# VH-VL binders against Probable D-xylose utilization operon transcriptional repressor (gntR), part 13

Target 1, 226 residues: Probable D-xylose utilization operon transcriptional repressor (gntR), of Paenarthrobacter nicotinovorans (Arthrobacter nicotinovorans) (q8gal4)
Amino acid sequence: MDATSKRLTRTTVASQVRDFIVMEIAQGRLPLGAPVREMEIAAQLGTSQTPVREAFRELAALGLLESRIHVGTRVRQLAEKDLVEAVPIRSALEGIAGRLAANNYHKHAEEVRGSFEAMKEVAEGGDRRVFAAASTTFHRSVVRAAENASLLRAWNALGIEVMTILAMASSDIPLDDAAESHRPIVDALEAGDPELAEHALTHHVAAYLPATAHSNGGVDAAVQAS
Below, E stands for the ipSAE of ESMFold2; O stands for the ipSAE of OpenDDE; V2 stands for 0.75 times the mean of E and O plus 0.25 times the DockQ between their complexes.

## First folded at step 2 (VH-VL)

Design tG1 (from tA5 with light chain S31D N55D; framework fv_tarlatamab_arm2; at its last look DockQ between E and O 0.02; V2 from the best seeds 0.00; counts 0 for: DG spot L31, pae E 16.8 > 2, placed apart)
Fold by OpenDDE, look of step 2:
Structure tG1 (fold): chain C 226 residues (1-226), chain A 122 residues (1-122), chain B 109 residues (1-109)
Amino acid sequence: as target 1 above (226 residues)
Amino acid sequence: EVQLVESGGGLVQPGGSLKLSCAASGFTFSGYAMNWVRQAPGKGLEWVARIRSKANSYATYYADSVKDRFTISRDDSKNTAYLQMNNLKTEDTAVYYCARNPYKYLSHFDYWGQGTLVTVSS
Amino acid sequence: QTVVTQEPSLTVSPGGTVTLTCGSSTGAVTDGYYPNWVQQKPGQAPRGLIGDTSDKHSGTPARFSGSLLGGKAALTLSGVQPEDEAEYYCLLYYGGAWVFGGGTKLTVL
């Protein structure tokens, strides 16, 4: 079983809950400022409260949820702003990752290519949440290929999974097209060209920045940039 | 340092066969497309064949002049590209060069080997 | 049959500027043809200079530049050096195959 396939399947229940909640927020079913209750989410998903609580913690750490004493947990009103602010940072980090990964591609080629192929396969299924996860896995593989622990930590701190879900939820781009949009990254890495890889990754992320920069803080613009 | 070294050239009779090798070093061979280009004595360069990387399904392309007679292949584990030449003709006499493509499938012909001479004569 | 056409020969003085052209019999050269330029000095193997019309190889001197000019691919040498005397070939891409031009012999006098 291809190591890449094993990683895609190891989604914890907590991560599934997280992704669900993010999708609900992205699609407006959980409005900004709205209360989110652990028991209700658990009931909706047919799971226990434990994984929901873990998901809440993660989402709070990422700034999508906020918990206040005596008030409970709510969707943060400023969540869109945080997401928009994270896009240029992601672009920069992944650009650096691409440059570094290009030099190390021979060690990581199987993982990167495998995750790319997996993403294409998932795209055919039409599930945007699943696709977002696959996309994240691909980008993670590139960051790992950079062999820079500090970079990986910084990248992880941005909540790329959440960003990607939000982007996919707000976009009408066909998933096959979305998958194919990653090809320039793979090609650049395959070519062993650090500059080309940096450019491909930076532009891939930045392609969504203009829409977010012009939208006075609308979730829609931030999602397109991810 | 990037190096390409051709071998396998020699004298062969019309109708004969020959297999050329291009040994690569100094770069991640598997990530690059490889080409064969030939040059007849005192003539210009002629593109012969191209093979893409594994990522691109090892797709192959041939000049019309060699189609169905020549086969380009590669062994990434050996960092080597090959050109199997069958039913050789006198007009196939040339120095054969291998050249890599670094950018996608339509990249530069940036690095070349020193070439190997193939002479087809009765 | 597709033919790629180059000047058979050009002469330039040291320090001068010269432009080589590459045309296609199928029409004006566009980005879709992905023009490449290769240099070959007497008794030596070819060397790649330019790809994708204007993208320089890492070892290509700064005095070399690729462009599109009048529907043709163009290689410009500014500040020509004696060592630039060579044969210059252009390549154009045609749906899976590459076609070489006849080459331009550049003499530096």
Scores: ipSAE 0.000, ipTM 0.502, lowest interface PAE 13.7, mean pLDDT 86
Fold by ESMFold2, look of step 2:
Structure tG1 (fold): chain C 226 residues (1-226), chain A 122 residues (1-122), chain B 109 residues (1-109)
Amino acid sequence: as target 1 above (226 residues)
Amino acid sequence: EVQLVESGGGLVQPGGSLKLSCAASGFTFSGYAMNWVRQAPGKGLEWVARIRSKANSYATYYADSVKDRFTISRDDSKNTAYLQMNNLKTEDTAVYYCARNPYKYLSHFDYWGQGTLVTVSS
Amino acid sequence: QTVVTQEPSLTVSPGGTVTLTCGSSTGAVTDGYYPNWVQQKPGQAPRGLIGDTSDKHSGTPARFSGSLLGGKAALTLSGVQPEDEAEYYCLLYYGGAWVFGGGTKLTVL
């Protein structure tokens, strides 16, 4: 028996388990905070517990699952405080990226425009996991267009795809509206306007802040998407 | 201005049914998860049920005390959440409040209605 | 077997400081329980004060703050006013379900 075959098969099964769980989270069939049990997943997918444990470990490392002592493994609950902490950092990095990318856009236009159009097409299909991946690809294309390796490394360290998946699972904004909310970014980049691109990305990322972070005491809900 | 208004409470005998409504205004209703919370006379608050938005497939969650007897639902075209209560028991006697979760996060209860009284007795 | 525990009652003088606590029968309370605090005055509907441990809801006065303290969620009122006399409930998240504590009746004398 070839050790490479055994290793690849086990890794492939664990990847399939991982992808299944990510899909269920993104589609809302596994709610945020819901328990996820190894034995139940193994039975459901017709596999042993070993690849399921491996998938759980991978998903916990990615921040999609959490294991709590004496409580078990659950889909991570995205706390408002966690998002309030992360959004300003992401906003600053992507704002800088937009400013730099506006100066380089002609070299990256196919990738940036193409990823925006792909996101709109995916939104029409209604698959929230696929949309989260497409949205992350779009933002990465803008960061790559900045042509700043240090910026890309910092951006990559934030775990943006995981945050996007969790936000999509908790989001009640229609996917087509979410896709269109990226149009001001593309428009600013195509205009070659660094200040406008920085503002568009900063504004877009700030929209992930909870409504309570935008409100003063007793005021009505803030106006979004402008 | 956010407003939640419950209705449909009343007197019913054990084993009966009632359907509660929560009419919402002042926000984009279709974008928010909605909850029911109840308070028996002289007692504390008890969470009953939650329904998520259409974007989250209208996923529902129930307290163990009401599971399989109560059904939460919503009609986004009418900006209204509902609680269908079947096989009512005397311990279901309470004021029923609706409450909403903030956008994008299901872990907050920011606005509450004024409540509607359900009395289960003969 | 889940119980959320709060002090049944507390008394504080106007201008004083008081801390209400919220414990879980399952162990130390962390941010992962998404602690919420709700105020209810006699004859009124509940009002959300704090979510996610420390995040203030709209209209929550600055004298209210939320934290984690000694393995429990905590609501601290600094500079208590007579109108703060109310019942205060904490609410913890347990895998798809919320569980309220029994409530703390705060008396401002």
Scores: ipSAE 0.000, ipTM 0.425, lowest interface PAE 16.8, mean pLDDT 82
ESMFold2 (binder alone), look of step 2: mean pLDDT 92; pTM 0.945

Design tG2 (from tA5 with light chain S31D S54Y; framework fv_tarlatamab_arm2; at its last look DockQ between E and O 0.02; V2 from the best seeds 0.00; counts 0 for: DG spot L31, pae E 13.0 > 2, placed apart)
Fold by ESMFold2, look of step 2:
Structure tG2 (fold): chain C 226 residues (1-226), chain A 122 residues (1-122), chain B 109 residues (1-109)
Amino acid sequence: as target 1 above (226 residues)
Amino acid sequence: EVQLVESGGGLVQPGGSLKLSCAASGFTFSGYAMNWVRQAPGKGLEWVARIRSKANSYATYYADSVKDRFTISRDDSKNTAYLQMNNLKTEDTAVYYCARNPYKYLSHFDYWGQGTLVTVSS
Amino acid sequence: QTVVTQEPSLTVSPGGTVTLTCGSSTGAVTDGYYPNWVQQKPGQAPRGLIGDTYNKHSGTPARFSGSLLGGKAALTLSGVQPEDEAEYYCLLYYGGAWVFGGGTKLTVL
C-alpha cells in the first residue's frame, strides 16, 4: 500500500524554513548583510540542517542570500535601487499581459477570479507572508491568461517574485486594502477591454515603486496629472 | 490633516516610571509604523523605538540605549501609540516626539508631533 | 558602535549652493541605509525633508535635493534663502534601528 504519499498534504520543511527566513529579513530581525548560519536557524526552528541547507540554496538562487567561500552565508545587502530598476520592467511585461489577457479572459476566468478571491481570503487571515505569496499567484494567473509562452518565460525569469514577496512582507499596508487594490485589474479583464487592462496592470505594478522614483513611462504621471 | 499629539510628559525622579501617549488623527493609523524620537536639551535627535502595524505582527525595535527599560506599544482602536519608560535616568531627560513612517518601504519620517518634555531629576 | 557623521556647521551666502553630507562608521552609504533628512528650526519640532535618499516629502522646497556623493548621503540646497537657516539631521537605517547624525547647523550669512 502507498499510504505515505496519501498523507503528504502540507508544505515541505524546507519551504517553511525559506518563508521563516524571508519574514525575519522583512521584519528586520535578520538585518541586510548579516550572517545566516545553518545550525542557528536549525536550532531556532527545531529541525535538522538538511531542510535549512535546502532553503539556503533556494534563497541564494533567488538572490536573497549570498554565500562566500570560507566566509559563509549572509543576507544580501539589498538596496531599494534593485526594486526601482526591476519594477518598470515588470510593469511593461504585465501591461502587455493585461492587453493580451483581456481578449482571452473568458477562457481563464476561473483561474484569475479564483486567485483574486483566494488572495482576499488570505488577507482575512492576517498573515502578510501568506498574502504576498497569494498576490504573486494572482499576477502569474494574469500573465498566464495572456497565452504567450515567451511572455510568461520572461516574467518568470525576471526574478521579481522574491522582490515582490519581500516588498509586501515589509509593507505596513492593511492586507484587506492590499487585496482590494487588485480589483481594478479583474474589472478591466472582465470588461474585455485591452487598453483598460493594460493601464490597470501598469498602474498597479508601478505603485510598487518607492516614493523617490518616477512612475512607469509617463502612464501614471498622465493619470495623476488629469 | 495628519496630526500627532504627544502627552504624558512631566517631572519624575530617577528610577521612576512614566508612560507617554501619541494620539493620531487624519490618517488610517492601523496601517502605519510609529516611532519615538527624543532630544535632550541643547542636543541632537536620537531615535528611541518603533512599532509596526498589526499586518507586521506589531514588531518592535529599540535603540540600544533604552532596550530592556522602554516598551513601545499601540492600541489601534484608540489611534494611539505608547512609550512605557521604566527605571528612568537623568540621561533620559528630553523632549519626546512621535513620528510616522509611510507604509511602503522604510522611508520618510514624514509627520512629527510637537513633543512632550520628560525631566528626570530629584 | 555605529556613528553617523555630519559636518557640525556650514555657512552659505543667500543665493548660494551648499551640500551637507552624512557618513557612516560602517562604510560607504548606499540606498540600503534609507537615508533621511530632517530640518529643525530653533524652538520648533523637526520636519521631514527627504527620505529614501532622493524622495522629497510633500512641501519640501524644490531647492532641496538628495543624493549619494563620494560614499555619503548628501543634501544639496541650491539658491539658499535666509529661512533655510536651521539644523539639519540625517538618519540611516541599520537593520531594525535608526541612527541620527549629530546635525549640521546651517548659517545663512
Scores: ipSAE 0.000, ipTM 0.450, lowest interface PAE 13.0, mean pLDDT 81
Fold by OpenDDE, look of step 2:
Structure tG2 (fold): chain C 226 residues (1-226), chain A 122 residues (1-122), chain B 109 residues (1-109)
Amino acid sequence: as target 1 above (226 residues)
Amino acid sequence: EVQLVESGGGLVQPGGSLKLSCAASGFTFSGYAMNWVRQAPGKGLEWVARIRSKANSYATYYADSVKDRFTISRDDSKNTAYLQMNNLKTEDTAVYYCARNPYKYLSHFDYWGQGTLVTVSS
Amino acid sequence: QTVVTQEPSLTVSPGGTVTLTCGSSTGAVTDGYYPNWVQQKPGQAPRGLIGDTYNKHSGTPARFSGSLLGGKAALTLSGVQPEDEAEYYCLLYYGGAWVFGGGTKLTVL
């Protein structure tokens, strides 16, 4: 069995497990500080422990879970803080991506537009996890369109998937409206306007902060300072 | 149980018209996009047309090979999708399948009908 | 016109591993193209296996997995069974429309 194939399969299932756990946390079914057990998650999702373990590792790296020797894995008490701190960084990176992507849009138009349309379609299903994934796919397509490997690596390191799930879970915005809110980004890219694209992306990211981030006033200050 | 049943196939002369139906049951039809896919004898699958749900304004899409000749439509009250085929050509000879698209990760062509045969011949 | 390309045929032994690929003439295949995989056995209607690059249908056996590999979509079968002998089609999404590949005939010897 090609080691690469096994890794890809495991990563895929692990990503699904990750998204599940994040949604459980976001919706309060996994409270802050609560223990998370690999076997229980595996049983709930009908999977093996291996992908669950990988998901735990990823979520720990992103600061949502914490693992202690002999204690096990728990939801971090301060998980929201790290997420809030990541939002201005995401905004900046995607702004840069938009500016660069505007110049390269003709090469990536099918992926960007396709992912936008897909996001609109999945919005109809009313599943916020599915929508979050579609949203992430769209934003990733924009970052890819920037044709900057360093930018993509930095963007991936922020855990955009997790951020987006949390944002969608904490928001009451209808998913069709959420989908439509991406239209200015697409329009700017189609227009080949780097400044407009940067602006559209920066403001979009700032608007979809978790509810907890709005209370601390910190993101508004960061956006105004940029 | 999810079921899709195609009907309306038959023998038709070149230049003729035919209307296919796909009757759906076992799921909320109105919440799914529907597709027509055809397979010529001994050939591969070819996507023909797609119609989105009401929430997506019943947007329609067509393969270039059938554009302006075929029309996909649906009646949600009857749980039925349709394919109106006009100006039929011999190359349109195929088994025609209907297949649904759930709006989950723009997911699968997960369920298919058994197909209905359309033969275009002189 | 967009063309989706698959291997015409592949052969694998029972219990073996095989990977089918799906490429696009428009460039590298990413998750933004929402690759799907459909199986068709001789004399049967098609059935969906994989959607959204990675997601298995509820009836899809665990030995099937979707991925992105080298700028293509990929379907991997690990521990191939005799019943897996079939035609496999990939689909790519282009802003509302779908495009099928030519299909891969998988033979299990």
Scores: ipSAE 0.668, ipTM 0.853, lowest interface PAE 0.8, mean pLDDT 89
ESMFold2 (binder alone), look of step 2: mean pLDDT 92; pTM 0.936

Design tG3 (from tA5 with heavy chain K104W; framework fv_tarlatamab_arm2; at its last look DockQ between E and O 0.03; V2 from the best seeds 0.00; counts 0 for: pae E 14.2 > 2, placed apart)
Fold by OpenDDE, look of step 2:
Structure tG3 (fold): chain C 226 residues (1-226), chain A 122 residues (1-122), chain B 109 residues (1-109)
Amino acid sequence: as target 1 above (226 residues)
Amino acid sequence: EVQLVESGGGLVQPGGSLKLSCAASGFTFSGYAMNWVRQAPGKGLEWVARIRSKANSYATYYADSVKDRFTISRDDSKNTAYLQMNNLKTEDTAVYYCARNPYWYLSHFDYWGQGTLVTVSS
Amino acid sequence: QTVVTQEPSLTVSPGGTVTLTCGSSTGAVTSGYYPNWVQQKPGQAPRGLIGDTSNKHSGTPARFSGSLLGGKAALTLSGVQPEDEAEYYCLLYYGGAWVFGGGTKLTVL
């Protein structure tokens, strides 16, 4: 009984709030160092404070927000540093996932193919947050197809949802093109070619996930060195 | 207000043909996928067919039960979706609903018509 | 042929909590199947409640929630009201096509 199945992947109001906040940060509407107030976010989104608080906790855990006792919650000044450092790790993990998934694709084909088609469909709407979610769903399906619980845990710990939102927010790539860029992954998996799948995923992550949404000079150097 | 209105239902003999229409209003029709769903008397809902938007090349999908007999189409200039039904069978007797399918998160069969009754009987 | 399975019927008391489930013959239901929930009351047309596992339609009451549970999609009603007596259908996405479950008749007693 795979203990991982008990995690209610609740696309919860909290996750929507999280994605909203991440987009606001990525697009500069929530500047680095700026205070973020639960009540204000709740009011803007027409929700209660409870899901906002949950979102704040998650974002704090990912290093985008910082909460101090009696000071409140703020956007971290180095908010993207940890995420930038995670990019090469994501690339490596998804490469491994691709290699393993290629051998198990027949068991997971419906989910992988379905999520790919869904991603293409939502791209039409032009909403980068929605697209980011669909993209994450696709990549998750690939990682699941690897049938490696340790890999999935490591992958989940990177905050892929947030990374993907940041990447999409900082990119001008048309969403239809972004969607289509995943086709080599699907093709490789359908072909049952582990090496091709690993290559497709590694290059995809490296090419389409920018190191930083904000030109902090230090993050560019780390991505170039990988 | 979003509205979907089905028409074209009626009595038809086995082997006959019928064309249903779904007139849409209150939203940008061209940007949405449309579905036909049917419900036999006293039975559950059955998905019949789906047509995607122009941006998705009007891709069509069918249930196995109607494949090669039914054709879904749309005219965006008229805000109308269609279901051409050929070689009708008694088991095709049902209320036929059209339903909108938003592209965001593939979220919802959020709006439905009131349905049109198709009766296939000798 | 892909089959989507639901409980045929469930009963709950007013104010109670009930969870409906939706399973797939293809394996564990994940977000990649984009679970949807549709409500149909007697003599009425269906209406959408939830899409993408947990996204509520604008008219969906707060007491409804969608989730993934034990390899299935789940619809939870907390604080059930008499007006919630209805048939509930789940549907799953399979690469462009949809498949409905058999529906769950929810009785509020």
Scores: ipSAE 0.458, ipTM 0.793, lowest interface PAE 1.2, mean pLDDT 88
Fold by ESMFold2, look of step 2:
Structure tG3 (fold): chain C 226 residues (1-226), chain A 122 residues (1-122), chain B 109 residues (1-109)
Amino acid sequence: as target 1 above (226 residues)
Amino acid sequence: EVQLVESGGGLVQPGGSLKLSCAASGFTFSGYAMNWVRQAPGKGLEWVARIRSKANSYATYYADSVKDRFTISRDDSKNTAYLQMNNLKTEDTAVYYCARNPYWYLSHFDYWGQGTLVTVSS
Amino acid sequence: QTVVTQEPSLTVSPGGTVTLTCGSSTGAVTSGYYPNWVQQKPGQAPRGLIGDTSNKHSGTPARFSGSLLGGKAALTLSGVQPEDEAEYYCLLYYGGAWVFGGGTKLTVL
């Protein structure tokens, strides 16, 4: 399942359908809460329903689509306000995770380091959506290293991969730079420094929102971050 | 390979003007904040000015010593940052470096140019 | 008048450990000052080593580490090499402006 334990796979029709749907959501052409129909997507992309159905399952597992028996599939309703409001919460949760994980890093080093290296490898491929998944996997590995089930449960309830997917789809940041931006987190964990790890994660999270999110804190001013 | 190349330095009399350029290559210039830092002969480093990326509305910041005399600007279509220096004083004599901040590392100076010398004298 | 203070010079033997410090006239240095460390070897342009307290540039040798220590930013070199002989500047962020310290001349003897 993880990218470092399997041969790299080439783009499949299902992965292309998935990427299309993500872009339509990110650009607002497929609104939050809107119904998504397999036959309509298949017709639009000139493909059969089988890869579309596979993509729907993948996106539902990501929490981007939701399906109810006898009701159908919809884009999961996430108010844009709720995504912006989630940033400080994610920042706090991942900060705590970093502090706790610094004490446990030796037990989790292979998973965390492996996820970071996988993210760098994916960045070379240039696919921003694949990168978003790799980035989310890395952050989850850090949260797991905290060894706190309540924290992991709280973290999982946020729309982390959705936030990352939408940010990456609308951003021009080079993927190599985006991957390298995670190195301070690994460095802090390898140093075994809880305060350093907390700082690295807290400040990293704010970078993934659209430009309007820069009003959420004093990253730009030393006086306001004390 | 990230490269920053400064140009436009030279000899100028007090009260004169000079415009420095920093030509960037090897990265998506519009995503990065750019800085000017100077070093007077035999002295330490002094931060001069910063201009933020397009995503941050090109906000500008200046050291008090140069406010109202210097203007930082950028042209993302040419991958170039500029420093317009007006009303130059002998205390402005220095090697001027440009330096980059990464998008998420607004507080990191990861790549530097080789500098261009500005001499302000009678 | 904000002042960033560094030791003017320090000496260390090859293989030794040395810690450079960076203080602020405004009080204890916290992560909100975004401490950065820059190396400048004689006759060369500056090179970024560390930003945001402890974040290493990808080319920064493993023997360099950044931290907060005793109300100051700190740069620690462990296993110092002769090529580490240089001037080291810290810089701190103050409400939109950066202020450099005076620099520490590190001599490796």
Scores: ipSAE 0.000, ipTM 0.419, lowest interface PAE 14.2, mean pLDDT 81
ESMFold2 (binder alone), look of step 2: mean pLDDT 92; pTM 0.943

